# Ledger of designs, part 21: VH-VL binders against Arf guanine nucleotide exchange factor SYT1 (SYT1)

Target 1, 216 residues: Arf guanine nucleotide exchange factor SYT1 (SYT1), of Saccharomyces cerevisiae (q06836r405to620)
Amino acid sequence: SRRSSSIVNALSSFVNLRSSSLSSSRQQHLQQQQQLQQKLDVSLEDLPPVPAPEFSDSCKDFLIKLAPYGKFIGIILTEKDDEFKKNCLNYLLTNCFEFKNDPLDIALRKLLMFLELPKETQQIDRLIMAFSFAYYKAQKSYSKKKGIECPWSNADQVYFIAFSLLMLHTDYFNPNNKSKMTKHDFVDLVHNDKYSGGNEIPMAVLTYFYENVTAK
Short names: E, the ipSAE of ESMFold2; O, the ipSAE of ESMFold2 at other seeds; V2, 0.75 times the mean of E and O plus 0.25 times the DockQ between their complexes.

## First folded at step 10 (VH-VL; framework fv_inotuzumab)

Design g4 (from f3 with light chain K35R; at its last look DockQ between E and O 0.80; V2 from the best seeds 0.69)
Fold by ESMFold2, look of step 10:
Structure g4 (fold): chain C 216 residues (1-216), chain A 125 residues (1-125), chain B 112 residues (1-112)
Amino acid sequence: as target 1 above (216 residues)
Amino acid sequence: EVQLVQSGAEVKKPGASVKVSCKASGYTFKGYWIHWVRQAPGQGLEWIGGINPSGGYTTYAQKFQGRVTMTADTSTSTVYMELSSLRSEDTAVYYCARETRPTFGGVSPYGMDVWGQGTLVTVSS
Amino acid sequence: DVQVTQSPSSLSASVGDRVTITCRSSQSLLHDYGRTYLSWYLHKPGKAPQLLIYEVSNRFSGVPDRFSGSGSGTDFTLTISSLQPEDFATYYCMQSRQLPYTFGQGTKVEIK
């Protein structure tokens, strides 16, 4: 829960960045509305129509307009292949989440505690690709600051591991799935990747990921 | 050794259906999209559609929408492509091919690295 | 849909010749995060297509150094620096930026 509250606080701070043009009562209302959406099991269809971006909107401007949509922001920003919305998603993930000290599985859990996964596979792909790029940049920057070698070779390697973790979770906890992915299957999938251009992930780390994802 | 092995040649009459199988081995089946590509005599390669075996999610080229169904059986590591309402112009060699790298959305910059041997489907009276 | 056009449609060449094949897409194949979604395939009669080059310029495993790819945006080239007897085949480029995947119409490389 500690990770979730940190992420929520970061996003709440982001929403309040326009406070110079808004009264304090408006800021309180926006934060309260967001909390109600989390407590109520609201679907996106229950909310007002999503505003279209104005031609002059910055990413920050548009994200502030999306703040009332809470967990659905990820779905909205990935609805179609849209350069502006992709830039807004990158902005959100870079400025409202803190990933530099997190193992990948923890960072992914933090993301998904705040943002609902889309149902459509290409939307999922757009979200996780954006996450992987933001995570890699945070890790690379942190490693450079500390004078150590980044454990990740590139964002593509991060994406592949993030994909594998989500696929494992979906497969393992799908009640319709008769034949669940075994530890051997997961380790084989990830350990044998020759196309991410990166360091081999140790078998012990892959085993740890499997056990963490499949645990209660 | 990563392999895709397809079912044998088929001869069908117009209006019938054909179901081609593609059995995967040597890798973790659930992680990779499988695409179907055909080549009619004297023509180039044409993408038909693809399937994600992990959730059974499919996408089809508009030309085939309504006539093609792709399914996966994860217990046997096999995908199937069924094409209905066959016409003479459906005579072709049908290939299954694996996406080089796993993705959620079925597209990547890496192309398709492993191909089945092809299945000739002949549609004639 | 993204259209992909190759040229030439066929060519005749001798062993040892340098061969170039061009591929042009109807829209940029540069996509998310600086990646370009173009690959090249070799196809011989009676055999499955074989991946040669992915992401514009990367040789697939086992592909000889004489094959190289280049280009950006909408314009791409496959080069065979010194044609060998086993290289007489039909070559295809393919865009994978979006579904449906589309192939060029093919370039048949024949012995002169």
Scores: ipSAE 0.618, ipTM 0.811, lowest interface PAE 1.8, mean pLDDT 84
Fold by ESMFold2 at other seeds, look of step 10:
Structure g4 (fold): chain C 216 residues (1-216), chain A 125 residues (1-125), chain B 112 residues (1-112)
Amino acid sequence: as target 1 above (216 residues)
Amino acid sequence: EVQLVQSGAEVKKPGASVKVSCKASGYTFKGYWIHWVRQAPGQGLEWIGGINPSGGYTTYAQKFQGRVTMTADTSTSTVYMELSSLRSEDTAVYYCARETRPTFGGVSPYGMDVWGQGTLVTVSS
Amino acid sequence: DVQVTQSPSSLSASVGDRVTITCRSSQSLLHDYGRTYLSWYLHKPGKAPQLLIYEVSNRFSGVPDRFSGSGSGTDFTLTISSLQPEDFATYYCMQSRQLPYTFGQGTKVEIK
C-alpha cells in the first residue's frame, strides 16, 4: 500500500543503494525532487538529462545516479537494448522488490505501483521480461528453502502469464470494448500456448487470476 | 483451425496505392503481432513491417517508412497493409504472417508459424 | 540492422544425400536471458513459407525428424540427414532478435 512502512522502506532502500552523507544538500535535493514527481504530473522530459554510466560503475552505482528519476527508472533502463542497463534493471527488481510469497497478479501490481510502464512496446517487453525473470528466481529460491515444488516451470512461463494478465486487464476495462474477454476466452488464450507452458497452468489458478483482475 | 486469409491479386499503375487485407481466424487475434513479408520475382523474402492489434502499434522497415501504413480492425479480426506511391519494383507476392507467440514487442525466439496464402501485386503501366 | 547471410546460394543433391546449409549473422543472436533468436523456413514456388525450425534446433509441429538445426552465437546450420524428393525448395534462415526481421538470401535445393 501507499501508507505501508514496507513501501517507505523500499523507497529508502533504493535511495540508499550507494552510501552517502545524510547531510548532503545534493542527496536531499534529489529526494525532494522524487517526492515532487509523485505529487505532481511531471514527465521525463521535464527532468535533467539522464546521466550516462561511467566505465567503472556497478549496477548499484548507476542506480544511485538514477534515483532522482523515480517512477521513470524502468523507462530509462529499457530505452535501448543495452546489456549493462538490463543488468541494472535485474539488480533493481531482485533487491528492491519482494516477490517470493506473492501471487503473480499482486507482484505485477507492486511493480506498476513503483515504475511507470513504458509506452513503446519493445520497452514494455524488456521491462516485463526482466520482471518475470526476477519473479521466477524469487519463487524458485523460496520454494527450495521451504522444501516445496516451485509452481512455475520457468521464467518464460511467468512472462506469458504476466502478458496475459495485462492484456486481460486492458481488454476488460476498455470502455469502448463491447466484446470483453470471458473467463472461457482467457483460459483458452493461456491453455492454447504450447511454447511457454501456458497449457500447464491449472484451471483453478486461471479462474483465480481472471476473477481477481476483473474484480477491479 | 488457425488461418490467415488474404485478399485477391491486384494490378496497379505506378504512383497508385494498394491495400491488402489479412483476415485471421481460429485464435485470440489481439494477442499476436502480424507481420508483412514480400517476395519480388527472383528475389528472397523481405520483411516490410508489423502491427500489434492490441494497441495498433506498428513498426516498419526503414525502406518502406512513409509509404506503408498498417491498420487492424479487431471487430473483424483483419489487418490491412497499404502501400502508396507504387513503383514497378514493388511488384511482388505479399504475405501476412503471425508471430508464433504473443509478445508486447513483436519479437520472440519462435519465429512466424502461420502465413497467409499470399497476394500478388503487379505494378505496370 | 542485424544482417543474416546464407551459404551456399544453391546446391544440387541426390535423394538420400545429407545436405547442410549455413547461416551467419552480423551480431550474436543470443539474447533475452539465454535464448537464441534464429528460425528456418521452407519456401516452395506458389506456396507460403513454412516454419521448419525455431530457436536454433526445435522442430516445428509436423516437421520430419530428418531436419535438424544447430549452432550458437553467430553461426548456424540446417541439416537434412537424408534428402527426400519433397525437400526440393528454397530454405531461409531468419533472425528475430530484433526488428526489422531479416532473412538470409535463401538457399535453393535442387534434386537431381
Scores: ipSAE 0.686, ipTM 0.834, lowest interface PAE 1.5, mean pLDDT 85
ESMFold2 (binder alone), look of step 10: mean pLDDT 92; pTM 0.946

Design g5 (from f3 with light chain Q98K; at its last look DockQ between E and O 0.68; V2 from the best seeds 0.00; counts 0 for: pae O 2.4 > 2)
Fold by ESMFold2, look of step 10:
Structure g5 (fold): chain C 216 residues (1-216), chain A 125 residues (1-125), chain B 112 residues (1-112)
Amino acid sequence: as target 1 above (216 residues)
Amino acid sequence: EVQLVQSGAEVKKPGASVKVSCKASGYTFKGYWIHWVRQAPGQGLEWIGGINPSGGYTTYAQKFQGRVTMTADTSTSTVYMELSSLRSEDTAVYYCARETRPTFGGVSPYGMDVWGQGTLVTVSS
Amino acid sequence: DVQVTQSPSSLSASVGDRVTITCRSSQSLLHDYGKTYLSWYLHKPGKAPQLLIYEVSNRFSGVPDRFSGSGSGTDFTLTISSLQPEDFATYYCMQSRKLPYTFGQGTKVEIK
């Protein structure tokens, strides 16, 4: 619950703080609407039609229009390979989430507590690519500020590890899957990647990730 | 050693179906999209579609939509491509190929690194 | 669909020649995250296609140094600096930025 409240407040804080003309009553209504949507398990189809962007909309302008859609914002922004919606997603992830102090598995959990994972694989890919870019930028900026070496080689490495964690979780907890991914399978998946630098991840880190993801 | 091994050549009559297998070995099968590409005599390479073995999600080129079905059997690490309502212009060598890097969406900048040996499908009256 | 076009469709060359093949796409293959989704393949009769170059300019494992790729955005080239007897084949570029994947029509490199 603490985790859920923090992420909801982060999203609400972005919308409310950046929209300085919003009254406190409107801020309170937006937050209540998002929380009610989660409690009622409302589907995107039950909500009003998603507004179209206007030609002059900034990413902020459009995200404010999407605020009532709550957890569905990620699905809306990844529905198609749309450059403006991709830019809005990047803006959301950079400005409404705090990733700099988080291990990757924790950052992913934060993301998915507030944004519903799309069902369609290309939409999942767009969401996780955008997340990985935002996470890498945050980690690189934080490492530079502290005068330490960034633990990540590039955004593609972050993407691949994020992919591997989500694939492991989905595979391991799928009740229809009788042939679950073993630790050996997971290590092989990651260490076979010589192109995004998966092979550079130490075994101890992969063991930690495997155990954390499969602990349920 | 990473390998894709395909089933043998097939001769079919127009209107029939063909099912080509592609058995993967030497890597974590569930992590990689498998694509199907064909080459008709005198023609270039043509992408047919792809499958993500983890969820069984498929995507097909529009030209083949409604005639092609791709499936995966994770217990045998095998992908199948079935092409129905065969015509003489479907005569081709059919290849399976692995996406070089695992992805959710079946695309990457790294191409397709491992290819099956090819399966000749001949459609004749 | 993203269209890719190769030039030339065929060429004749001698062992030792420098060979250049061009590939042009109908839209940029650059992703904002900094990767460009173009690869090159070699295809010989009776054999499966072989990945030569990925992400514009990176040689795949075991590909000789005489193969190089370059370009950006929509315009790309494959260069064979000194053609060898084993290099007579058909070459394809492929975009992987969007599905469906699309190949160039091929460039057949033949012995002069």
Scores: ipSAE 0.674, ipTM 0.823, lowest interface PAE 1.4, mean pLDDT 86
Fold by ESMFold2 at other seeds, look of step 10:
Structure g5 (fold): chain C 216 residues (1-216), chain A 125 residues (1-125), chain B 112 residues (1-112)
Amino acid sequence: as target 1 above (216 residues)
Amino acid sequence: EVQLVQSGAEVKKPGASVKVSCKASGYTFKGYWIHWVRQAPGQGLEWIGGINPSGGYTTYAQKFQGRVTMTADTSTSTVYMELSSLRSEDTAVYYCARETRPTFGGVSPYGMDVWGQGTLVTVSS
Amino acid sequence: DVQVTQSPSSLSASVGDRVTITCRSSQSLLHDYGKTYLSWYLHKPGKAPQLLIYEVSNRFSGVPDRFSGSGSGTDFTLTISSLQPEDFATYYCMQSRKLPYTFGQGTKVEIK
């Protein structure tokens, strides 16, 4: 297409759009720009004050206003247990990320490539819950369209595995952490969850996840 | 068998500090928040704070902010709660309890499934 | 903070009685993703609290089926359908939707 919609333009410098709709070189350029922006020595405090939502704002309208905040959009939308901002986060994750063809670890990497992880643990949880719901919906919808069974039993199972992967990543790469989580620890953590209501994850899949998440 | 085993009873003077240990066994220590809850004589249960041993994330009830510190030693699977500037009102049984489900945010709908046996801390003048 | 109010504060009952304890929160405990963050505990003197019910109505492992939980949003109930001698204890509800976790004031169930 010669020109994309206003939401695509407002978010293109930050969010990885549907890669199948972009050329390989354009996708590489877009990804490089977004990664460079995330590497800049800038904090949220260095940016103009975050605008308040207007009464007439849709989620799309507000997300366009947030586009200059780049990687901090996740932090902004999870700052409080705010219904409108939660709806905006759901909109962002559903419409501006492509998860349907991704293994969960890759989808999580995509999320964190474009959004800075909040420091406060309740904000992290709000972000991961929203991600896991969006991921499950994408996988379920894709499976239905293809006439196959969804590999995930429910969104709560996705949340638990996404949480476990993020925890492994942050633990493994935290320079202050003397005792890194081992594969045995990770497998035990995941297999001890009898409350999410999903089927037990096969050892081969957990080994794949551990080795991909801990690889440099 | 999942267990939390706490250190023994303590008697302290007002103004002192106490450090209570909570040793976990039978599960992967990282990933599970450990909460501390106390019960003063004749009173109900009161949440003090919690720690995630992975990364050492902590949160404390406002009432205890500034005089409680929680730490974790992953090599021994042990959580510690230190309460300083003790008052007679701090006389209580102190429990550690595990979040039923691992979460990053320290909240879940599944409650706290495993509790330590409790540690009596007596603050007497 | 989320306030949690439990009633009654105490009650007297006989073995075989139906017992009902209520719990009200100042805010909805329903998370938009479909879970309600309310649990119930049994506490006897000299013992640690024991988880009875999680997520409103799910019995924890080993909890007898005479214990049931119900409710939604801000209003919750623990029911003991036929009180047994071992059920004389103090019962607490707890919200875990937000930190700090908060408990109800407790309901002491005493033998009549």
Scores: ipSAE 0.539, ipTM 0.761, lowest interface PAE 2.4, mean pLDDT 84
ESMFold2 (binder alone), look of step 10: mean pLDDT 91; pTM 0.939

Design g6 (from f3 with light chain S61E; at its last look DockQ between E and O 0.68; V2 from the best seeds 0.66)
Fold by ESMFold2, look of step 10:
Structure g6 (fold): chain C 216 residues (1-216), chain A 125 residues (1-125), chain B 112 residues (1-112)
Amino acid sequence: as target 1 above (216 residues)
Amino acid sequence: EVQLVQSGAEVKKPGASVKVSCKASGYTFKGYWIHWVRQAPGQGLEWIGGINPSGGYTTYAQKFQGRVTMTADTSTSTVYMELSSLRSEDTAVYYCARETRPTFGGVSPYGMDVWGQGTLVTVSS
Amino acid sequence: DVQVTQSPSSLSASVGDRVTITCRSSQSLLHDYGKTYLSWYLHKPGKAPQLLIYEVSNRFEGVPDRFSGSGSGTDFTLTISSLQPEDFATYYCMQSRQLPYTFGQGTKVEIK
């Protein structure tokens, strides 16, 4: 197999590119399966030292070198504010994931089934920014092909909603958190934002997101 | 109304510590980074550090690393900044300020929209 | 760290004058998704800084139309088209492209 074909094949076993919708309970089951596998797998520190990019590497060439690192690729590519690694992450997200038919919450769950979320907040930002760009591009391209208006104003709006969903999930399901984010708190966080277009999100959509993220 | 209200002025001796509070109201406290900025007499604005109240993640300017600590109490929507080993050069007005947009990493293109009234810390022998 | 330098450090002007303040950063403030991470603040003695302009050119709520921002990459300008008595203050630009946040050294606008 060609090097580029190899990375697509290596990653496709972890990505459900044909799924366009799943119920929240089915998504929760898939998350539980992934979490169990992660608990049984090795840590990044147990793997060989991460190779540095070589001067002549394309994004694809470097991603092939990173294929053995599996779920840790997101952490590796976001370690620093590095233009080449950012380009590699964008390449990965646009070519190895399929987001066009997914609501944002489903797309985000799919991302995190296959890439481990970094622990450092700056790395989380870089990963979710890259995801939001790839998701927005996929949605815009899909909307154009279907002859409809893209429901998203730009990638920054997608980032802000993705941020809000992740924060809600983490806050709501943290057993140590006595003061959980209410629906009012979540709506206030999103709807009062005038700068990333959070105020443009309809109440019905916010209600769907809250209910789906906090399900029972 | 979105507000940040800071604790009152402090007078300290060199070598002491000071802890300044910043109480947030009128918005969802979690999700918004709170930054601390100071201005010494005759000087410009200087960023000290910031805290994400969700999880208590902090980042400090290198100049203050090792002698500044920021904490958040989500039950009271209050952020604290403690500066230790005070010197005369630490005499300044200390401001807390809210990041305009929520973010994981504490940066955005939208600046800092809400500022506390400031707390004068005077370090003198 | 990203360094930010303002010019001039001070100026004297009369009510009605057009005032221009420049801000230069040591690296591009353009970030992902086409946003540029520069903001401007007004600061009067005894008061908190006030956000004037975010993302280069957007006026914050309640900021008069006489304030405008422009620029790209590493070079930015704040313009006050017709200076008013309440505009005598110190003005700061700030980069928020990365932590630590850094401010310009300030530009003091004084009455002539």
Scores: ipSAE 0.670, ipTM 0.819, lowest interface PAE 1.5, mean pLDDT 85
Fold by ESMFold2 at other seeds, look of step 10:
Structure g6 (fold): chain C 216 residues (1-216), chain A 125 residues (1-125), chain B 112 residues (1-112)
Amino acid sequence: as target 1 above (216 residues)
Amino acid sequence: EVQLVQSGAEVKKPGASVKVSCKASGYTFKGYWIHWVRQAPGQGLEWIGGINPSGGYTTYAQKFQGRVTMTADTSTSTVYMELSSLRSEDTAVYYCARETRPTFGGVSPYGMDVWGQGTLVTVSS
Amino acid sequence: DVQVTQSPSSLSASVGDRVTITCRSSQSLLHDYGKTYLSWYLHKPGKAPQLLIYEVSNRFEGVPDRFSGSGSGTDFTLTISSLQPEDFATYYCMQSRQLPYTFGQGTKVEIK
């Protein structure tokens, strides 16, 4: 099937991750600033009050105002089901992250290296949905420019696999969890999905993901 | 085959607690939210809350906040719903139901595809 | 909370009739992936509810072709094109766009 061939092509492209496009010097400085804030063990409550968006703000204007908040930008933009903040999050993920040459597991690690995962489940969902949309668009655009089929059917499929990878990671590395997800459990989780195309993902790709997430 | 099997009917007095079990089989238990829905006599369906068995994340309807506790036992693939301070209006059939697709937020456009058989809880003096 | 209003509360119809049940939400159920978070359930006395339609118009596995769903945004319809004796039940719509999940109040369909 075309979808099965696309997944195999995504696996084959993994070797090219180091060929990512150059980041701008400003983008690199922002990434370094965000990492410094994470190192300083600062909480969001220790920072100045988050500015409210003004009616005339573009997404870029507001994101510039949020730059000092570093790793907390994801939490701020997902706090409410807010159309403007959702648009700003989409803008951030498409313009300040490089996803086009990344397999999904690497892209997820990259996201969470720079953005703190929210604690509330609906905020996590908003963040990962926005990530999945941005990742899918980047992969689709890159595949089109390279003259190959996009390995993903749609953003909903990306979301489901991103969900599955994060669930596996948190389950496997939770020291309080005595009954860790096996490879069988992970494969069943993904292959039982008939709605987002999880059942269309080849076993070789799932084995690759399981081993990368669990084996370190 | 995918199944949710609930514990049997309960008769309780006002002020007591009830704990209903919901045993899952035929699928990977971790990753799927389990919701609890009830129907009181002559009433419609009412969502009580939900739990993701991975990590034990829970969300409860405001009406039940403070009286309901949901837990999961991954070793037995079983979800429990405990409702305390029972009142006569808590008399209902209680259903567990599986979210059709795994999600972080406990919501999806695909509804709830698998339902338990229901547990009648009667609260009577 | 998203409010969901269903109508009518009950109806009586003959075998072979076309039956229409409406569902209206207080907010759009459309999400940014282009999916709409509305489902329909059938509930018979003594049985568990059964998923009938998901994502507005998709028939769940094993559901007869006479059942169809339609609508968008805030307004939705379940249609039974030719009512059968086994279709007597209470029908519910449910929004799943956000928690808490909310159901319509139900439509009881009785065969004349």
Scores: ipSAE 0.643, ipTM 0.799, lowest interface PAE 1.7, mean pLDDT 85
ESMFold2 (binder alone), look of step 10: mean pLDDT 90; pTM 0.927

